VH-VL binders against q9c0h5r722to879. Designs and how they scored, part 15

Target 1, 158 residues: q9c0h5r722to879
Amino acid sequence: WSSESIKKPMIVTSDRHVKKEACELFKLIQMYMGDRRAKADPLHVALEVATKGWSVQGLRDELYIQLCRQTTENFRLESLARGWELMAICLAFFPPTPKFHSYLEGYIYRHMDPVNDTKGVAISTYAKYCYHKLQKAALTGAKKGLKKPNVEEIRHAK
Short names: E, the ipSAE of ESMFold2; O, the ipSAE of OpenDDE; V2, 0.75 times the mean of E and O plus 0.25 times the DockQ between their complexes.

## First folded at step 4 (VH-VL)

Design n25 (framework fv_anetumab; at its last look DockQ between E and O 0.47; V2 from the best seeds 0.00; counts 0 for: pae E 10.3 > 2)
Fold by OpenDDE, look of step 5:
Structure n25 (fold): chain C 158 residues (1-158), chain A 121 residues (1-121), chain B 111 residues (1-111)
Amino acid sequence: as target 1 above (158 residues)
Amino acid sequence: QVELVQSGAEVKKPGESLKISCKGSGYSFTYYWIGWVRQAPGKGLEWMGIIWPGDSYTRYSPSFQGQVTISADKSISTAYLQWSSLKASDTAMYYCARIYGSYLRGAFDIWGQGTLVTVSS
Amino acid sequence: DIALTQPASVSGSPGQSITISCTGTSSDVGSYNYVSWYQQHPGKAPKLMIYDVSNRPSGVSNRFSGSKSGNTASLTISGLQAEDEADYYCSSYTDSGTLYVFGGGTKLTVL
């Protein structure tokens, strides 16, 4: 977890668009988690995050590694819960790439044990939910069609 | 032990309806996809479709879309395959199988024993 | 119907090595490492022998191995034994309108 902004993508990439969007994406994640002042309500922030990951395939692994970072050693309970919630939301729209799947799966799996629950926050419940979403999305792929994610879909993904 | 147990053999006439079952045990039924595979006599394996028991989300092979219905009841760890109107060409062995998400992605690692469906006038 | 291409039959003598090919397209075998192989004895359900191109599940003999080059996956059985006589099917994830596709199957005869 970090309260600071990132200066470059967390994942090595040669994609200029991913490089450009990675820092902004992290800020949006921080906004949704409550660690940064938000420019919009949480649902719309989540929508923007989901839309970026949905529309830019190269940004998906970056998105998920950023979420892993922000849910690791995060002592802010509300922030932590919202980070996992955002992960679940994103998984409803797109999976990570096949090469990143095992990493994310392992990360989620490790948090499914109730022993990882802390200070009254049931991380294991969030992780189990994300695990289901990941396994489902891995086979179904990203949301199909040309229509972008919408607020209603975000609500249902929570 | 992890296993899938299917319902018994069926003998039907054309035009009749049928619903066969596949019950999982030894693992969390809601965590894994269940697939159905058809094998006509003396023929190869045909993927029919899959279901996510957690929310009953289904995907069908184009060849079987609209021809069968796949469903599940997660409360009893059971998946179903059903026909509204059987045809002679539906005569085959039908297998249910689990898709394991970790390491065995895209692979059917656990199979039911199969349900033989015979349709003849 | 979409199917992966396998030889109808292969044969070998005990102790020999045989290879079964599975040819797909850039929409399946060529793009993903999600190729599986199944063994089926007469009157029995298929058994998973190889997954993710080259991995063996627990309990599967190390005589079975898998590989992939381009759009073709291969199952190799070394030290052929009588009990290896069976039908073998390959399978792959695909993005060509269906999620999974099977090969036509290969009958392996041990001479």
Scores: ipSAE 0.024, ipTM 0.664, lowest interface PAE 4.7, mean pLDDT 91
Fold by ESMFold2, look of step 5:
Structure n25 (fold): chain C 158 residues (1-158), chain A 121 residues (1-121), chain B 111 residues (1-111)
Amino acid sequence: as target 1 above (158 residues)
Amino acid sequence: QVELVQSGAEVKKPGESLKISCKGSGYSFTYYWIGWVRQAPGKGLEWMGIIWPGDSYTRYSPSFQGQVTISADKSISTAYLQWSSLKASDTAMYYCARIYGSYLRGAFDIWGQGTLVTVSS
Amino acid sequence: DIALTQPASVSGSPGQSITISCTGTSSDVGSYNYVSWYQQHPGKAPKLMIYDVSNRPSGVSNRFSGSKSGNTASLTISGLQAEDEADYYCSSYTDSGTLYVFGGGTKLTVL
């Protein structure tokens, strides 16, 4: 977990646009989790995160790695819960790439053990939902269509 | 104790229908993919398809798409393999197996005992 | 649906080490670490011996190990014993659209 901004993506890339988008994505993740001030309500912040991951395929693995970072050694209970919630939301719209899939699966699986449950936050329950979504999403692929995710779809994915 | 128990051996004639079963126990049935694997007499293993029991989403090997139906009844933790019209070439041992974790892994960690299907005139 | 090449047979004497190869392509073994190995004794269901290239499930002897280099995965059995005599199959994820491919199998004979 970090409360700080990042200047570089966690996955090395040569694309300047992807680098900039990765840094903005991290800020949005922090905003959803309550670790950075946001003017928009959480639902619309989640919408922007999901839209970026859905529309920019090159950001999907970075998005999931950032979520793993922000849910690892995170002692802010509300932030931790929102981090897992955001992971579940994104998995409703797009999977990671096959190359990153096993790393994300392993991360989620390790958190399905009840030993990870924190007082007031049932991490294992969130992890089980994410595991289910990941297994299905990886085979079905990203949601198809001409239109980006909308607010109603985000509400249903929560 | 995690196990998959399959229905008993079948002797059939060409043209008959058949539905064989695979019942899981000792684990959360809807958390794992179930696959079906065929082994013709004296031959190797061929995967036929997989199913996600939680919503019955299926994916077939191209060789078997349209040839069999894979289904599940999650309320009784059971997966099925079904033919509408058997052929002599369907004579084989059929296994169900659980996939450990992601379908990408393709690691069949728990196997049923197999169901021998014999189709002859 | 055979896309992975295994030797048809391999033999060894008790106490020796043997290696069974499984050669695929850049669309499967070369690009992914989703390789599994199965042991099958006559009349029995296959048993998972190795997954993810080199991981052993609980209850599998440490005499069994797995590795890969390039497009070829390998199963190594050290301290060969009579009970190791069986058929061995590899499998891998593939991005060629088929999901999985199996090897044709290798009959291991312990002399």
Scores: ipSAE 0.007, ipTM 0.595, lowest interface PAE 10.3, mean pLDDT 84
Fold by ESMFold2-Fast, scan of step 4:
Structure n25 (fold): chain C 158 residues (1-158), chain A 121 residues (1-121), chain B 111 residues (1-111)
Amino acid sequence: as target 1 above (158 residues)
Amino acid sequence: QVELVQSGAEVKKPGESLKISCKGSGYSFTYYWIGWVRQAPGKGLEWMGIIWPGDSYTRYSPSFQGQVTISADKSISTAYLQWSSLKASDTAMYYCARIYGSYLRGAFDIWGQGTLVTVSS
Amino acid sequence: DIALTQPASVSGSPGQSITISCTGTSSDVGSYNYVSWYQQHPGKAPKLMIYDVSNRPSGVSNRFSGSKSGNTASLTISGLQAEDEADYYCSSYTDSGTLYVFGGGTKLTVL
């Protein structure tokens, strides 16, 4: 977990546009999680995150690894819950690549144990939901997202 | 006991239709992908397709797309493999199997006992 | 023709160690860690022995181990026993459109 901005993507890329978008994506993730001041409501911040991942295929693995980082050793309970919620939202619209799938699956799987639950945050419940969404999304949306994000779909995906 | 139990052996003539079944028990049926694998007499294993029982989403091997239909009824924890018109070349042992985890893994961890389909010419 | 390449047969004596190879391409074994191995006795359904290259399911003897180098995955059986005599199949995820590919199978004879 980090409260600061990133200077470069967590996954190495030579594409300048992907680098720029990865850094902006991290700020949006922090805004949704309540770790950075947002200029829009959470629903519209989530829409922007989902839209970036859906429209820029090269950002999808980066987005999921940023969410893994932000849900690791995160002791701010509201931020932690929001991070898992955002992962579930994104998995409704696009999967990671097959190469990253195993890592993300293992990460989510380890959190399905109820010992990961904290006072006020049912991490295991979020993780089980994300695991199910990941499996279905990976098969149908590998090259193109499952569907274009919109406000109503994001509200429903929570 | 986690197990998959398949329907009994079938002897058919070319042109006939057939539907064989695979019933899961001892686990949450909608939580796992179910696949179908064919083994022709004296030959190796050949993947046919998979289904997610929760919403009946299917993905077929290109070799079997349009030749068979895979379906599932989650209310009775049963998956099906169906032919509209059998050919002699469909003679084989047919296995259903559960996939451990994501579809990418392709790890068939629990297998049915097999259904022998013989299509006599 | 597009199946993963395995030797048709291998043999060993009780107590020895044998290795079965499974060679694919960069579209399957060479690029992904989604390799499984199955044991099949005559007239029986296959049994999963190894998944994700080197992981053993619960109940599978630690005499069975898996590994991978480049485009080739390997199944090693140590302390060979008579009951290990069976056909062995490898399989892999593939990004070439078929989703999964199986090897042609290897007949293991324990002499």
Scores: ipSAE 0.007, ipTM 0.603, lowest interface PAE 10.0, mean pLDDT 86
ESMFold2 (binder alone), look of step 5: mean pLDDT 93; pTM 0.950

Design n26 (framework fv_zagotenemab)
Fold by ESMFold2-Fast, scan of step 4:
Structure n26 (fold): chain C 158 residues (1-158), chain A 121 residues (1-121), chain B 112 residues (1-112)
Amino acid sequence: as target 1 above (158 residues)
Amino acid sequence: EVQLVQSGAEVKKPGESLKISCKGSGYSFTYYWIEWVRQMPGKGLEWMGIIYPGDSYTKYEKNFKGQVTISADKSISTAYLQWSSLKASDTAMYYCARVYGSYLRGAFDIWGQGTLVTVSS
Amino acid sequence: EIVLTQSPGTLSLSPGERATLSCRSSQSLLHSSGYNYLHWYQQKPGQAPRLLIYLGSNRASGIPDRFSGSGSGTDFTLTISRLEPEDFAVYYCMQALQTPYTFGGGTKVEIK
């Protein structure tokens, strides 16, 4: 978990465009989670996050690793709940790459045990939901292609 | 339900101080910008300024900067609009509203019921 | 400052009729993002405004499908396809392209 901006992506890339987008994506994630002053309401911040991941394939793994970082050792109850919520929203629109799938699956699985629950936040419940969303997204994305994010779908995804 | 509830009508004399409130409920108060809007009798609506309750960051429309103070107490999900010294020209209906979309270009999706402020000798 | 002009000032109609309300801007409200930063509100006497349409044409949550918004740039229309008794109210357009945010003078939709 971090309250600061990032200067470089969490996943190494030589693509300048992806590097720039990854840093902007991190700010949007912090805005959604309440850790940075937002430029829009949560629903529209989530829409921008989902749209960036949908439109820029090279950002999808970076987006998920950033969410894993922001949900690790995060002791702000509201922020922690929003991080898991945003993961569920993104998984409604696109999976990570097959190479990153096992890492993300393992991360989510580790949080499914109720021992991870804290006062006011049922992390295990969010993790179970995200686990099933991940499996469905991977299957659907491989077969049918990916649907473009919109406000109504995001409202129903969380 | 999601709502903003404002304090009741006020009748004041010029020179008096006043603080009116806008309490949010049914949503995460610190995640949305709150705007203040004035409607003078028989006139249109005027944007006054904004506050982000999460860190109390404020930005005022230039004609209201120094005339009013906008603040918030996130522990009780309440935003405030305050005058140190009221003028007769402050007589108006005052609305608070929640921003939907970009804070710079957003729509006002949830409105308070309004607080009528009457300032007369 | 951007000036919004609404017409007509008063529109007298019967329930079941179509209402067409105009809002014209002194400059284009079309942003480089592709959105028109114009929103429509309904206000009944003694009540706060209610959001109807945002970004020109998107219905706000809970708003019946008889309400629709159209237009781009400087010329915008709010349409109520079949007036219900509860639709008789004052309607305002608002621009949010730049500060200060400004509202039109309103169109009163009243029973004929």
Scores: ipSAE 0.036, ipTM 0.671, lowest interface PAE 7.3, mean pLDDT 87

Design n3 (framework fv_anetumab)
Fold by ESMFold2-Fast, scan of step 4:
Structure n3 (fold): chain C 158 residues (1-158), chain A 121 residues (1-121), chain B 111 residues (1-111)
Amino acid sequence: as target 1 above (158 residues)
Amino acid sequence: QVELVQSGAEVKKPGESLKISCKGSGYSFTYYWIGWVRQAPGKGLEWMGIIYPGDSYTRYSPSFQGQVTISADKSISTAYLQWSSLKASDTAMYYCARVYGSYLRGAFDIWGQGTLVTVSS
Amino acid sequence: DIALTQPASVSGSPGQSITISCTGTSSDVGSYNYVSWYQQHPGKAPKLMIYDVSNRPSGVSNRFSGSKSGNTASLTISGLQAEDEADYYCSSYTDSGTLYVFGGGTKLTVL
């Protein structure tokens, strides 16, 4: 977990547009999680995150690795819960690439045991939910950014 | 039934390489981080680093970053601690331990029996 | 690195209560409820006695209790028994980037 901005993507890329969008994406993730001041309500911040991942295919793996970072060693209970919610929201609209799938699946899987729960956050419940969404997204393939995110579906994806 | 079993004692000379092991049984090995803790003779406990066996992601104590390598093979439920070149100051008891709870919060609930490493000229 | 301060030794008689302190900073004990305590008998691996400040694992006697006030966590052993004689270590999560820090350890003598 980090409260600071990033200067470059976590996944190396030569695409200038992807580099810029990755840095903006990280700020939006921090805004949704409550770790950075936001001017928009949480649903609209989540919509912007999901829309960036949907519209910029090269950002999808970057988005998931940023969420993994922000939910690792995160002891701010509200932020931690929101990070897992945002992962669930994104998995409703697009999976990671097949190459990244094993890493994300492993990350989610390790959090499914109830012994991982904190006093304020039922992490295992979030992780089980995300795991099922990841499996469904992988099975369809067509959820790989074909359906544009909207506020109503984000509301149902939490 | 839940246990961590470590490899046997080692006697080495300075400059030699060494790899010691820690095998988990009785639980899902990839569900938990494994930490390594050192105890020099007559001294206290020092955390060295941890690994998540599912993807081999590691974190090191700054004191041990670059000094050792931590790895894991999830297919045989085993974690490893490795030195490329031992020094006399590496003489210590080395423990592996399972991290209990969420996000690396430092409760080591199951400990291996320890591997004594002696490095002398 | 040892960031947490414990007394080097404490002593008590059978049946008494003793308390071992563990003092850190706002980067560890003062800000987080992730303090654990370990008991180590000579020649043996450490055993987890307390986690998350005050929680006992199954099988640990209720004579052992943990608490925290400000930057100081405390382990209290009531009804002291001969088998409690051991070294005790505290540990805490830290946000300073080092993840875990241990105390220097306290030798408990039962006389």
Scores: ipSAE 0.007, ipTM 0.503, lowest interface PAE 14.4, mean pLDDT 83

Design n4 (framework fv_anetumab)
Fold by ESMFold2-Fast, scan of step 4:
Structure n4 (fold): chain C 158 residues (1-158), chain A 121 residues (1-121), chain B 111 residues (1-111)
Amino acid sequence: as target 1 above (158 residues)
Amino acid sequence: QVELVQSGAEVKKPGESLKISCKGSGYSFTHYWIGWVRQAPGKGLEWMGIIYPGDSYTRYSPSFQGQVTISADKSISTAYLQWSSLKASDTAMYYCARVYGTYLRGAFDIWGQGTLVTVSS
Amino acid sequence: DIALTQPASVSGSPGQSITISCTGTSSDVGSYNYVSWYQQHPGKAPKLMIYDVSNRPSGVSNRFSGSKSGNTASLTISGLQAEDEADYYCSSYTDSGTLYVFGGGTKLTVL
């Protein structure tokens, strides 16, 4: 977990557009989680995160690794809960690439054990939900194509 | 004691229908994909399809799409493989197997004992 | 129908090491770390020996190891024992639409 801005993407890329979007994406993630001053309501911030991942295919793995970082050793209970919520929202609209799938699956799986729960956050419950979403997103996205995120679908996903 | 138990051997004639079963126990049945794998006599393994029992979502191998139907009844932790009209070429050992993790992994970690289907006139 | 390429047979003596290859394409083994290996004794169901290229399930001997280089995955069995005599199959995820592909199988004979 970090309260600071990133200067470079967590996954190395030669695409300058992806580099810029990755840094802006991290700020939006921090805004949704309450770790950075939000310029919009949470629902609209989540819509911007989901729309960036949907529209910029090269950002999808970067987005998930940023969420993994922000949910690791995060002792701010509200921030931690929002991070898992945002992961569930993103998984409703697009999967990671098959190459990154194993890492994300393993990350989510290890949090499904109830020993990960804190007094204020049922991490295992969020992780189980995200695990189900990951399975459906990977399979459905490959078959039907991906629909653009919208506010109503985000409300149902979280 | 995680296990998959399959129905017994079947002897059928061409044109007959058949439905074989695979019952899971010792784990949360709705949280794991179940796959079906065919092995013709003296031949190798070939994947037929998978199902997610929690919502009955299925994916088939192109070779088996339209040839078989895969289904599941989560209330009794049982998956099914069925044919509307058997052919002699359906003679094979049929295995069900649980997928470890998400479907992309394709690691079949727990296998049923197999159901031998013989189709002859 | 395109299957992963394995040698039809390999042989070794007790105590030796043997390696079984599994060659695919950039649509499967070459691009993804989703390679599994199965052991099948006559009349028995397959048993998962290796998943995700090199990971062993609980209860599988550390004599079994997996690796990958380019389009080829390999299963290595060290300290070969009589009970290792079996058919071995590799499998991989594929992005070519068939979801999973299996190798043709390799018969291991312990001489």
Scores: ipSAE 0.006, ipTM 0.538, lowest interface PAE 13.4, mean pLDDT 85

Design n5 (framework fv_anetumab)
Fold by ESMFold2-Fast, scan of step 4:
Structure n5 (fold): chain C 158 residues (1-158), chain A 121 residues (1-121), chain B 111 residues (1-111)
Amino acid sequence: as target 1 above (158 residues)
Amino acid sequence: QVELVQSGAEVKKPGESLKISCKGSGYSFTRYWIGWVRQAPGKGLEWMGIIYPGDSYTRYSPSFQGQVTISADKSISTAYLQWSSLKASDTAMYYCARVYGSYLRGAFDIWGQGTLVTVSS
Amino acid sequence: DIALTQPASVSGSPGQSITISCTGTSSDVGSYNYVSWYQQHPGKAPKLMIYDVSNRPSGVSNRFSGSKSGNTASLTISGLQAEDEADYYCSSYTDSGTLYVFGGGTKLTVL
């Protein structure tokens, strides 16, 4: 977990556009989680995150690794809960690449045990939901994703 | 004063290439999205695409994807709209406009004067 | 793609109030508060009159107001003046793929 900006992507890339998008994406994730000031309401921030991942395939694995980082050792209860919500939202619209799938699956799986629950946040419940969403997204087999993000589906995905 | 100034009217034949320009002044060009909006004769406004000049990230309307190219040169605060091969159906007034704030807002607050493109044989 | 529905024309007399509707779907007007209104006089570029449903840019008369209910946004012009005669367009953010969608336009005649 970090409250600071990143200056480079978590996944190595030589594409300047992807590098810039990854840094912007991290700020949007922090905005949704309440760890950075936002100019838009959380629902629309989530829509922008989901739309970036849906539109820019090269960002999908970066998006998921950033969410894993922001849900690791995060002691702010509201921020932690919103990080898991955002993961569930993104998984409703696109999967990670096959290369990243096993890592993300393992990360989510490790959090499904109730021993991970903290006072105030049922992490295991969020993780079970995300695990279900990941399996559905992977089952479609679609490289591009299921369908374009929209506000009603984001509300439903929470 | 904040303004967008577009290149002059063009008269072309089908199959010819064309590149029109939109120059921003009076504001930080790289901090605002620039959109292109088309108005065909007798029709309404139709969004074509947007570009973020700071890194040249573009997003197109599905109706214009593959038909035009949007680009920007931030060193001279100028955005461009380009056709590789014009059609008679490209005859229209073309506007560039600045997006106020986040692209989600979609509020075009400053408009260029328009470039009339006429394509006829 | 999809356009927002506006009446083709509306008319009023000086001093009256008129309202122009803009009807979309749950993919645009119904779900988002990103509705804008533009005024276009003959031979001129459009001018932003309203953004975010009901906000006026600096320099726009308070006679212009915007609102929204369900899938329909409305532009109301009070104290109608001859200079208000123009075409009016609404637009909205959309999540359906086109990013933005415009209405077909309404010709306002001041009689």
Scores: ipSAE 0.000, ipTM 0.489, lowest interface PAE 17.8, mean pLDDT 84

